# VH-VL binders against Protein RESPONSE TO ABA AND SALT 1 (RAS1), part 6

Target 1, 230 residues: Protein RESPONSE TO ABA AND SALT 1 (RAS1), of Arabidopsis thaliana (Mouse-ear cress) (o04515)
Amino acid sequence: MPNTSSSQSFTIFVDGWLIRHRYFVEQLMCASSLDETNRISLEEQQSLVAQFLSHCLQYYQEKFASVSLAGDNVFTFFCPPWFNSYAKLILWVGDFKPSLVFKLTEVSVADLTRHQKDRISSLKSETRRKEREVMRDFALVQQSVADPPVMLAARRVGAVGMVDGEETDLEEAMEVLKAGMAAAMNNADQLRCSTVGKVVEILTPPQAIKVLRTIGQLHLRLRDRDQERA
Short names: E, the ipSAE of ESMFold2; O, the ipSAE of OpenDDE; V2, 0.75 times the mean of E and O plus 0.25 times the DockQ between their complexes.

## First folded at step 1 (VH-VL)

Design r01 (framework fv_ramucirumab)
Fold by ESMFold2-Fast, scan of step 1:
Structure r01 (fold): chain C 230 residues (1-230), chain A 120 residues (1-120), chain B 107 residues (1-107)
Amino acid sequence: as target 1 above (230 residues)
Amino acid sequence: EVQLVQSGGGLVKPGGSLRLSCAASGFTFSTYSMNWVRQAPGKGLEWVSSISSSGSYIYYADSVKGRFTISRDNAKNSLYLQMNSLRAEDTAVYYCARDEGYSYGLFDYWGQGTMVTVSS
Amino acid sequence: DIQMTQSPSSVSASIGDRVTITCRASQGISSWLGWYQQKPGKAPKLLIYAASSLQSGVPSRFSGSGSGTYFTLTISSLQAEDFAVYFCQQANSFPYTFGGGTKVDIK
C-alpha cells in the first residue's frame, strides 16, 4: 500500500522556502546595486547577511531531518526531482559541490585584499581535502553493492523461494547501505554550509552580500525549469 | 521614523475601479517587500497581495487574482493597488504593510488604513 | 491553504491576570508564526515574530511559544492598555493566513 514519503514532505517545505528565498535574493540584489551614497547601513548589511545564512541553514536542517526519515527513499535525495535537468548533470552528492563557492566568490568580488586571498586559498585547500574524504566514504558505500549478500539479494527478486535467513541478510545489508548513503549526504551538506559560512567570515559585509546574491541566484537557476510565469 | 501614509479610498459602485496609494518614508523603501492586507467591517484580517523589493515577484490571494494589480515605484517610495471589477465582498479597510524581513510575511509597520466601500 | 484556528474567540480578564491565547495550524509551519495586537480603529501592531521573538518596543510581559502546529501567546500580567483583539498569522507559505482573532475584554 502507498505511504507518505519524507521526500514529499521536504518538497512541501521547499515550496514555502523558495518564496522566502526569492525575496532574500532580491534584497541581496538591491543591496549589491546601491552606490556608496545610497548604501544601507553596515548594521543593516550585517543583519541581511545573518538572516540569509539562517535561511540557508534552515533548508539543510529540514533536509537532514527528511533524509534521516527517508528509509527506502534516501535514493531520491541523490537524484532529486526538484532540480532541473541541467542541475542533475552537475550535482555532487545530491547538491552543489562545496568548492564551487570559491569560483562564485572570485566572479562576484573584484576587490579582495591579499590577506583575504590567502585565507580563501587556505580554506579552498581544506575544502577540497574534505570533498575527497566525502567522496571516498561515498565510494565505499557504492562498493557495498558489490558484496555477495547484496548481489545475491538483487538476483533473487524473482526466485520461487529463499533459503532461511536470506531475507534477514538482505534486510540487514539494505539497512547498512541506506544508513551509509544518508551519512554521506549529511556530511556533504555540512561541508556545504560550513564552506559558505567560513567564506562569509573572511569577507567584508558588502563583499559577502555580493557573494551570497550569486549563490542565491544559482540556487534559483538549479530549480527553475523555464521563465514561464505560473 | 518609519511611516506609511495611505490615500485613494472611497465609495464605488460594483464593477467600478479604485487605486490605492501608500507613501513610505523613514527607511530604504527599495530593500523591503511590501504587502496589502484588508479587513472587512467587523471581521478578521485577509492577506491580499505581496510584491518583492524590486517588483519582480508578485503574489495575489485567489479572491482578487485577475482583478487587482499591485505595483511599486521605488524612485518615489510608493506602493499601489489598482482594484478593478470591484464587488460588494471587496468592501474593507485596506492596509499597506512592510515585511519585517526575518520571518518574511510578517508585518512590522502598517499604514493607517484606507476604507473602500463597494455598494450601489 | 493553511488554516489558522485561534482559541478562545474571546476572554474576560482583570488587570494583573495571566492571559493565554492559542493558535493551531492545519499543517506544520515550523516557527513561521507571528502575533498581532489590534485596537478599535487602528492598524494591527506586530508583537511576536518567529513564534517566540519579542518585537522591539513591545513590553516583556508578552511572550510567544510553540513550533510546528501549536502556538501560544501569553500576557503574564494584563495591563489596561492590553484590552484588544489579538491575531496569529502564518508566514510559511502563500497565501498568508490569519487566525480568526481573540478579543480580550475587561471582566
Scores: ipSAE 0.035, ipTM 0.612, lowest interface PAE 7.2, mean pLDDT 84

Design r02 (framework fv_ramucirumab)
Fold by ESMFold2-Fast, scan of step 1:
Structure r02 (fold): chain C 230 residues (1-230), chain A 124 residues (1-124), chain B 107 residues (1-107)
Amino acid sequence: as target 1 above (230 residues)
Amino acid sequence: EVQLVQSGGGLVKPGGSLRLSCAASGFTFSDYSMNWVRQAPGKGLEWVSSISGSSSYIYYADSVKGRFTISRDNAKNSLYLQMNSLRAEDTAVYYCAREFYDSSGYPTDAFDIWGQGTMVTVSS
Amino acid sequence: DIQMTQSPSSVSASIGDRVTITCRASQDISSWLGWYQQKPGKAPKLLIYAASTLQSGVPSRFSGSGSGTYFTLTISSLQAEDFAVYFCQQADSFPLTFGGGTKVDIK
């Protein structure tokens, strides 16, 4: 059988992950709509939250593995074909911007305490600082393509009579670039995961269920059926 | 030197009023949520009130709600507690305390810096 | 309101002894718990925050553990300056609440 590329392997993984994802979103929707009389226990709420966070972590762990093995396909993760065209306009380093989680929290939860609001405000400031650090590091990676050896070698691609060593220099520079791109993506994904986790830790289980439901529903909307039928 | 210095305590009759002050130095006062915590003689600690750096978020213990007002003047680096309709059960040492931010900059609502305490005695 | 229950209410121990103080929350507070030391006539001093993180300048003989509803403060080798009352405090939600305190007598 033909070898599956890392991006194709990730796409196959996501197809199965989305089936489980739809199931978890339905569970979260059910749990958030129950009245007090039919409310699931605190232990069951905590279990559902933990299971959904684990489900989301599995996605990013698989993405990490796929990005690390991507080689030339690492660029695909920055312009991913599995998101619809609308989603692509709002992406940040190939996926959702971590600070979007705070807007989703505001939309989903009306009963935050002052303590929670202050903690969320501080986390939001720290998350925005870390977003700037990721973007700064990413910009440095992007600027590496403007380094003279890379640009000189690129200009000579397809030209007969390249000097000995120029192909090796280009290959080495391309490996450094791909590694830098993979690192930037993985740093962004770590920030995504830590931001969601930290917000959930600030929230009560009923509040967390509402936020995670909204996050899960948004993810499904960004991967609608028109994209899947392409 | 990071410091909170308190004043304004004393003896007051039931139904009377007192205003406590807490003067901050050595840090950027407006960056921190401030709290009042009291301790009745021989008893444990009881949280009274909290105010965020911007004064946008204010909370009170049910026992003082409607009678006490927390406020701050960031230009003067000062925290205040206006206490009205005082009762014998309000007799306590009152501490002002600064919220601690951890190494990641997250508020902990633990208190790292405390004033020396101000005794408030409500007696006929 | 979240009720915080400390045990024991008092303990007498010798210098060099290991002292353990327990704090129970009436509901899950994750790791949002602080420990304080209060010496006679003084304001409380923060020892530990986030259940297990030692505050800067606090001796390493102090340690905290626990999560959810059960928390422990341990003094591994009691010193003369450790004569004090110790309080736990939940930092999960308002109103903020303290445990009843544990008096440590060095005898």
Scores: ipSAE 0.000, ipTM 0.418, lowest interface PAE 15.3, mean pLDDT 83

Design r03 (framework fv_ramucirumab)
Fold by ESMFold2-Fast, scan of step 1:
Structure r03 (fold): chain C 230 residues (1-230), chain A 121 residues (1-121), chain B 107 residues (1-107)
Amino acid sequence: as target 1 above (230 residues)
Amino acid sequence: EVQLVQSGGGLVKPGGSLRLSCAASGFTFSSYTMNWVRQAPGKGLEWVSSISSDSSYIYYADSVKGRFTISRDNAKNSLYLQMNSLRAEDTAVYYCARDLYGDYEWYFDLWGQGTMVTVSS
Amino acid sequence: DIQMTQSPSSVSASIGDRVTITCRASQGISNWLGWYQQKPGKAPKLLIYDASSLQSGVPSRFSGSGSGTYFTLTISSLQAEDFAVYFCQQAYSFPLTFGGGTKVDIK
């Protein structure tokens, strides 16, 4: 089995990030407990929300840096080894689909006002449009593989040898593909962060804590190698 | 060239079965939601079924649910429609069609040439 | 199901004329509307998506507008090759539904 050196810098980062993530999820669970009559102060709730959003943003910033600055292989992030088999089946551009946040909000918060529901509905429409834009860009990147130069280079598998210049053309085409995939991934991650942030802006701090708890728990579940439903 | 080539149509009696095939070339088939859309003689377009790029999401029109099965073979770049318990009202030209830009668009930017399915006694 | 109603069912116009086709949805569909052109004996061709976005390779004389429940397709200067039936389609929810079609005859 060849050892993968792809995403080494990001893999090291994630080990520490997960320890902090479990801590924040536990704090959110405590703060959102239905059996607790004493709530933490509004300022403490706002602080916890802000800290968790910052924690999530750090994950995607480091992922981007690992590809753009450290040279980690972007292909690894579209089928990441750190996600369990169930998660890999339902990934959208390497991670959760942004519009899933709205379903998690509906499950987590029962006391939305009509005004909040209207704002969430509007945001859902905008998020779905932006998801389409990300998929359009990604489809164009995928279709670049069908371009004649790349297709001709692939046909070399049946050729006697590599023609002068063909290796350079293939290398250039692969770099263009990697760059396009990295851009699509970054756009998807920006939409994930933006969607969560905008939902939190619509919600009260207690409601936001419930939604972020659910999101945090889902993220842990998707990384759990012991998948009970398999 | 980027194209969808269809086969498998024909004349069948009510209650019979047919399997339609759609062969894709010139694009990454495994990245696109694929669809079947039909058109009865002299009538408008009717969406029949959709299958996502990885087959995780499949949808059917109520008129065909339980009788038709959409499937795909990404290794062969092929889309299929298995039609069972055919009725006279299933008589139509059947088109396979590709979603614009991959999954989630539900607009059809590439169409097969169509195949005629005639259900009569 | 979302019902799509087109008007007119047919129109005859001269080359160079401005032709407008309308499409109404039975409920709000935001901008999730496409327009297709179908020539006799051929498969449909996508012209417009997202109510107003022109598909690659489609002449600029075609334009779409509208949102919610009311949409229009406009051909600013009708050409001989524009003889066809035009269909609107909502992409908002399943089942996906099409309008009844508008036949454009060139005099």
Scores: ipSAE 0.005, ipTM 0.428, lowest interface PAE 13.8, mean pLDDT 82

Design r04 (framework fv_ramucirumab; at its last look DockQ between E and O 0.02; V2 from the best seeds 0.00; counts 0 for: pae E 3.0 > 2, placed apart)
Fold by ESMFold2, look of step 2:
Structure r04 (fold): chain C 230 residues (1-230), chain A 125 residues (1-125), chain B 107 residues (1-107)
Amino acid sequence: as target 1 above (230 residues)
Amino acid sequence: EVQLVQSGGGLVKPGGSLRLSCAASGFTFSSYSMNWVRQAPGKGLEWVSSISTSSSYIYYADSVKGRFTISRDNAKNSLYLQMNSLRAEDTAVYYCAREGIAVAGTDYYYGMDVWGQGTMVTVSS
Amino acid sequence: DIQMTQSPSSVSASIGDRVTITCRASQGISTWLGWYQQKPGKAPKLLIYAASSLQSGVPSRFSGSGSGTYFTLTISSLQAEDFAVYFCQQGNSFPWTFGGGTKVDIK
């Protein structure tokens, strides 16, 4: 088998994943329609929720495997070619910010009980704390690369040829940074999955379908590119 | 019980038009994506077109783009293929097929699990 | 487009034989591969989905394996009703593409 970079292999996976994602978004749109007399059964709603969550987990499982093999290509996952140019400007650690789900819940669901609101408020605070932890841990990795001897070596590559020892220091610094990027991505993705899962656990199936529809539509819009119209 | 019943085939001259129909029964038609697949005499299978459950996503093989139009009417449980500017190379048995999500462990597969009986389209002078 | 190369194009076999058909994709397709059986004058029938999962109502003598670019369909003990043409089909990217088919004939 020819060697393909992990980001190229993941881009091919995303093409197939998006075909299935469109199917699920259409199902979620149909299930969330305003016509109460034609609404699918509660059991069918629960099944659709579970299937969509499993579909989304497949995406992040494949991403995790690809990021773990990325090596020099880990930067590509922070600025992913499978997202459109506008989406890349609003990404947090390579995808949407986990706490975005709370805003999506607010705009998608009008009938939260007080108990649900309290649970969501607690989860929101916990999620924001964990978001700060991810960024703090990554910032510490960035600071370890910015130690003066390593930064002097990196700056000299940009101006003059490298001397022995400095090339090794720069290579080591880049490997530490790439490992830190992969770890940050993994932690961010775990938080994304956990947060959506916990929100769904708080919601009723009809409420969850509305939120998941909105999440699914957002993911499609973040990946809209000209080739869809070609 | 679960069925796709096709109609609308026949003999037509090059440049002519035909409309194929595919009527669904025994399942919730609006929950499935639909495909047209053709098979020239003595040849293999060739995908022609797909339409999503709400018609929001429609795809065509390059060989038929601009000449064929897929559509569906979910209220009538029916799938259609309008074929214009027909060529001799379009001669084939045309199948409609439903496509849904199949689960195997954590993987999801989009599979054509129910097929119509096929209808012959012959394009010749 | 993802090309599917199927081998062999035909095989002569006796009842009871083990038959293996292979399918190779020009690009990785994960496990998004189906196997279909077609008898003369009939529509194709789905046998295997997701590369290895047996469709409901299909005999257990049929099995599939593989991922990525290389896939196999195996008939463990050929029966009289298994003489047919077999196709693989990738479901990763449009256009959906099929292998060229493998005709399984009686020897």
Scores: ipSAE 0.473, ipTM 0.762, lowest interface PAE 3.0, mean pLDDT 85
Fold by OpenDDE, look of step 2:
Structure r04 (fold): chain C 230 residues (1-230), chain A 125 residues (1-125), chain B 107 residues (1-107)
Amino acid sequence: as target 1 above (230 residues)
Amino acid sequence: EVQLVQSGGGLVKPGGSLRLSCAASGFTFSSYSMNWVRQAPGKGLEWVSSISTSSSYIYYADSVKGRFTISRDNAKNSLYLQMNSLRAEDTAVYYCAREGIAVAGTDYYYGMDVWGQGTMVTVSS
Amino acid sequence: DIQMTQSPSSVSASIGDRVTITCRASQGISTWLGWYQQKPGKAPKLLIYAASSLQSGVPSRFSGSGSGTYFTLTISSLQAEDFAVYFCQQGNSFPWTFGGGTKVDIK
C-alpha cells in the first residue's frame, strides 16, 4: 500500500473531524441561544463544553502524531492547504495565535466578574510570554536554513554536482530543520489547547459555550473554501 | 444525594501540621470549584482558600498564605487542605464548600451551595 | 480586599415580624452576593444567591435585594425555625469576604 504521506493521512482525518466539528458548532449555537426553548440543562452544558474541548484536543493530537511519526511533510502544516486565503493572513506557527482567544472572549462575553477579568488578564500575560518563547525558538529554527550545509546546497543548485558527502550533510541538516519546526509547532499547539482550556476554566458554562461557539465558528470560516469564491 | 464529608481535624501544637480531607459524592466533582471556609469559636465565617476545577487557579487568604496548601484529586472526588506552621489563631471549624452554579434570569451565578459538616482544628500548646 | 459590613449585629424579634438585615460592600460587587443561614452547630446554608435569587428549597419568606454596594436580606414573617446567624458574602473578587454576621433571636 503506498505509504500515504503524513499530510494525506491527516487530511483524511480532518475531513471527518470537520463533520463532527460542524455538529458541535451547531450545538454550541443552540446552547448559547437566549431562547428559552433552546435552553439545555447545566449538566448538558458542562458536557457539551467538555466534549468540544476533547474534540479540539483530538485535532492537535492527530496533528502531532502526523508530524512526529511521518516527518516528511512538516512544511505542509505551516501553510495548510485546507486553509483559505484569509486564514493564511492570521496563521501563527501553523494555526491561530493562542492570544486570539482573549479577543474572542471579549467579544463573546459581556458580563465577566472582576475576578474573571483578573484571571483572564493574568492568563493573557502569561500566554503572550509563552508565545514569544515559541516565536524565539521558531526563529532559531528558521535561521538554521542559513547554515552552511543548506547554503552550500543552494549555491550548487545548477552546478555540476554535489561532492561526495554533501548530499548526506544536506539531508541531515534538513532533518534537523524539520525536527525543529515540528517541535515549535507542537509547542504552539500545546499552548493553543492550554490557553483555551484555561479560559474555559475561568468562565461559567454558559460563558464558555459562547466563547467556544465563536472559536468553533472561526475554525469553520478559516477552512471554508467557498469564501474564496465570494 | 449531593454531599461533602470531611475528615482530618484534631488537636495539634503550635507549629504543627494537619491535613484536612473532603470527600464529594452525588455530583460531578471535577465540574465544580471548591473552597475552604473556617469559623473560629464564637466568630464569623472566614474564607480560607479556593481551587478551580482543574487546579489552574488557586487562591488563599492572606492569613494562611505560605502555610496552607489547597489541592484536589478529581479522580478520587476529594479536596484537601494541607495546613503547616499552625498557629493558635488557626483554631476553628473548617468547612469545605462547593461553588454551585445557579441560574438567575439569563445569567449564571455561583454560591457555596453545598457544605461539609465541618471539622474542628484546635491549635494549642 | 472588599470589606463587607453587616448590620445589625443582632436583632430580637417576635414570630411574624419582618426582619431586615443589611450588607454594605466597600466596593461595587454588582450582584455577586450571597446570603447564608447558619444554625448553631451546623454548617452554613445558602439562602440567596446573585443578591436576589432564592436558593432551591428555601422558603419564600426570605428575599434578597440590592446591587453594587448595598444589599438587604428580608424575612417577611419570622418563624421559629429562623433562629440563626445570617451572613452575607461577596463573590466578585478574591479574597472572598463575609459580613460579620447577624444573630436573629426570637422573642
Scores: ipSAE 0.318, ipTM 0.746, lowest interface PAE 2.5, mean pLDDT 88
Fold by ESMFold2-Fast, scan of step 1:
Structure r04 (fold): chain C 230 residues (1-230), chain A 125 residues (1-125), chain B 107 residues (1-107)
Amino acid sequence: as target 1 above (230 residues)
Amino acid sequence: EVQLVQSGGGLVKPGGSLRLSCAASGFTFSSYSMNWVRQAPGKGLEWVSSISTSSSYIYYADSVKGRFTISRDNAKNSLYLQMNSLRAEDTAVYYCAREGIAVAGTDYYYGMDVWGQGTMVTVSS
Amino acid sequence: DIQMTQSPSSVSASIGDRVTITCRASQGISTWLGWYQQKPGKAPKLLIYAASSLQSGVPSRFSGSGSGTYFTLTISSLQAEDFAVYFCQQGNSFPWTFGGGTKVDIK
């Protein structure tokens, strides 16, 4: 449709993606339900983990394309209406905060080795540093557009006799801000994907399945306003 | 060889029941959602029902809700369709089909990529 | 329900011709569209998935395009073996729905 915004196109994509997402979460739940005996082989566990990670990557690749074409809709991706009210309060750059993955790992896996705990602690430190880098870069973009001419032009919106060039200056500043917001979102999404991938690399396949199940279930719950069908 | 082999069709009177079976081989059955799709003689394709990998999500076409039950047995690599209260309008070739979801690298794929040979169901007085 | 409308309902073409089949969705479905080929007496065969991706083993003369509500399947150089009925199918929302089919006859 000519009038379909990039955010609308993305949500339509996600409708179909969520159907397949539910199937993957179901597989992860089934695979994680056995205490001592694995019902599926190690190779099948590794395949399921790889498939689910690729599924998540496809979501963020589609989001990247949509955000890059978003223009004014980039603001929607920072406060997305497809998330429930609770989710909106805990979002970081429009989606989950990468370091949340470590808390999900902690609640999902009780049998981490000391070596795994050490690697996770190191990764957590690195992830937090990269989170600060994303926010710092975005802050620099915000500062670049908050100079006095932009603020003065904004105050004069609707005033009789707009000064020649003021509207153009504001439009240029808005384009810089939108581009910077899109870049920040894309950098944040790359960090989200890399953090999940690196955590999975540290874990055994059974542990990874438990973590990915929790991540998948959380994703569904953040989109639902009612209790999820269990 | 990846394949789906169907059985259980036949002639039944209106109001009767019939159970269709679909046996999978050559792939990990429990990793795929499964579908039943039917085609009345000389007509197009009509989706009937879908079942997720572990039966948590089941969907039916409005025309069969309350009469048909889709089920699967992952240990036996088998898909079933229990058809009750059959009507003349249910006369069709019934196909089982897997929903191929391949997510490797950047290749995101969906579609019914493997189909059974079809089973004829005739509802006639 | 999402209605899928195909055009034309039938087409008669010569070997070597370019054939284009159109599918229109009643609402946006992104790229959640597949194309199937069905020969007389046989089960359907998946040709195209995700609107534009060629299924492995399918000849390169088949191609798909489109997103949202408007989609096309193109056969660049029709062969005798392409005599069949072609269907589009949306996988965006349940219930899954198919187009009415396009019969391709060889002159």
Scores: ipSAE 0.689, ipTM 0.861, lowest interface PAE 1.2, mean pLDDT 86
ESMFold2 (binder alone), look of step 2: mean pLDDT 92; pTM 0.941

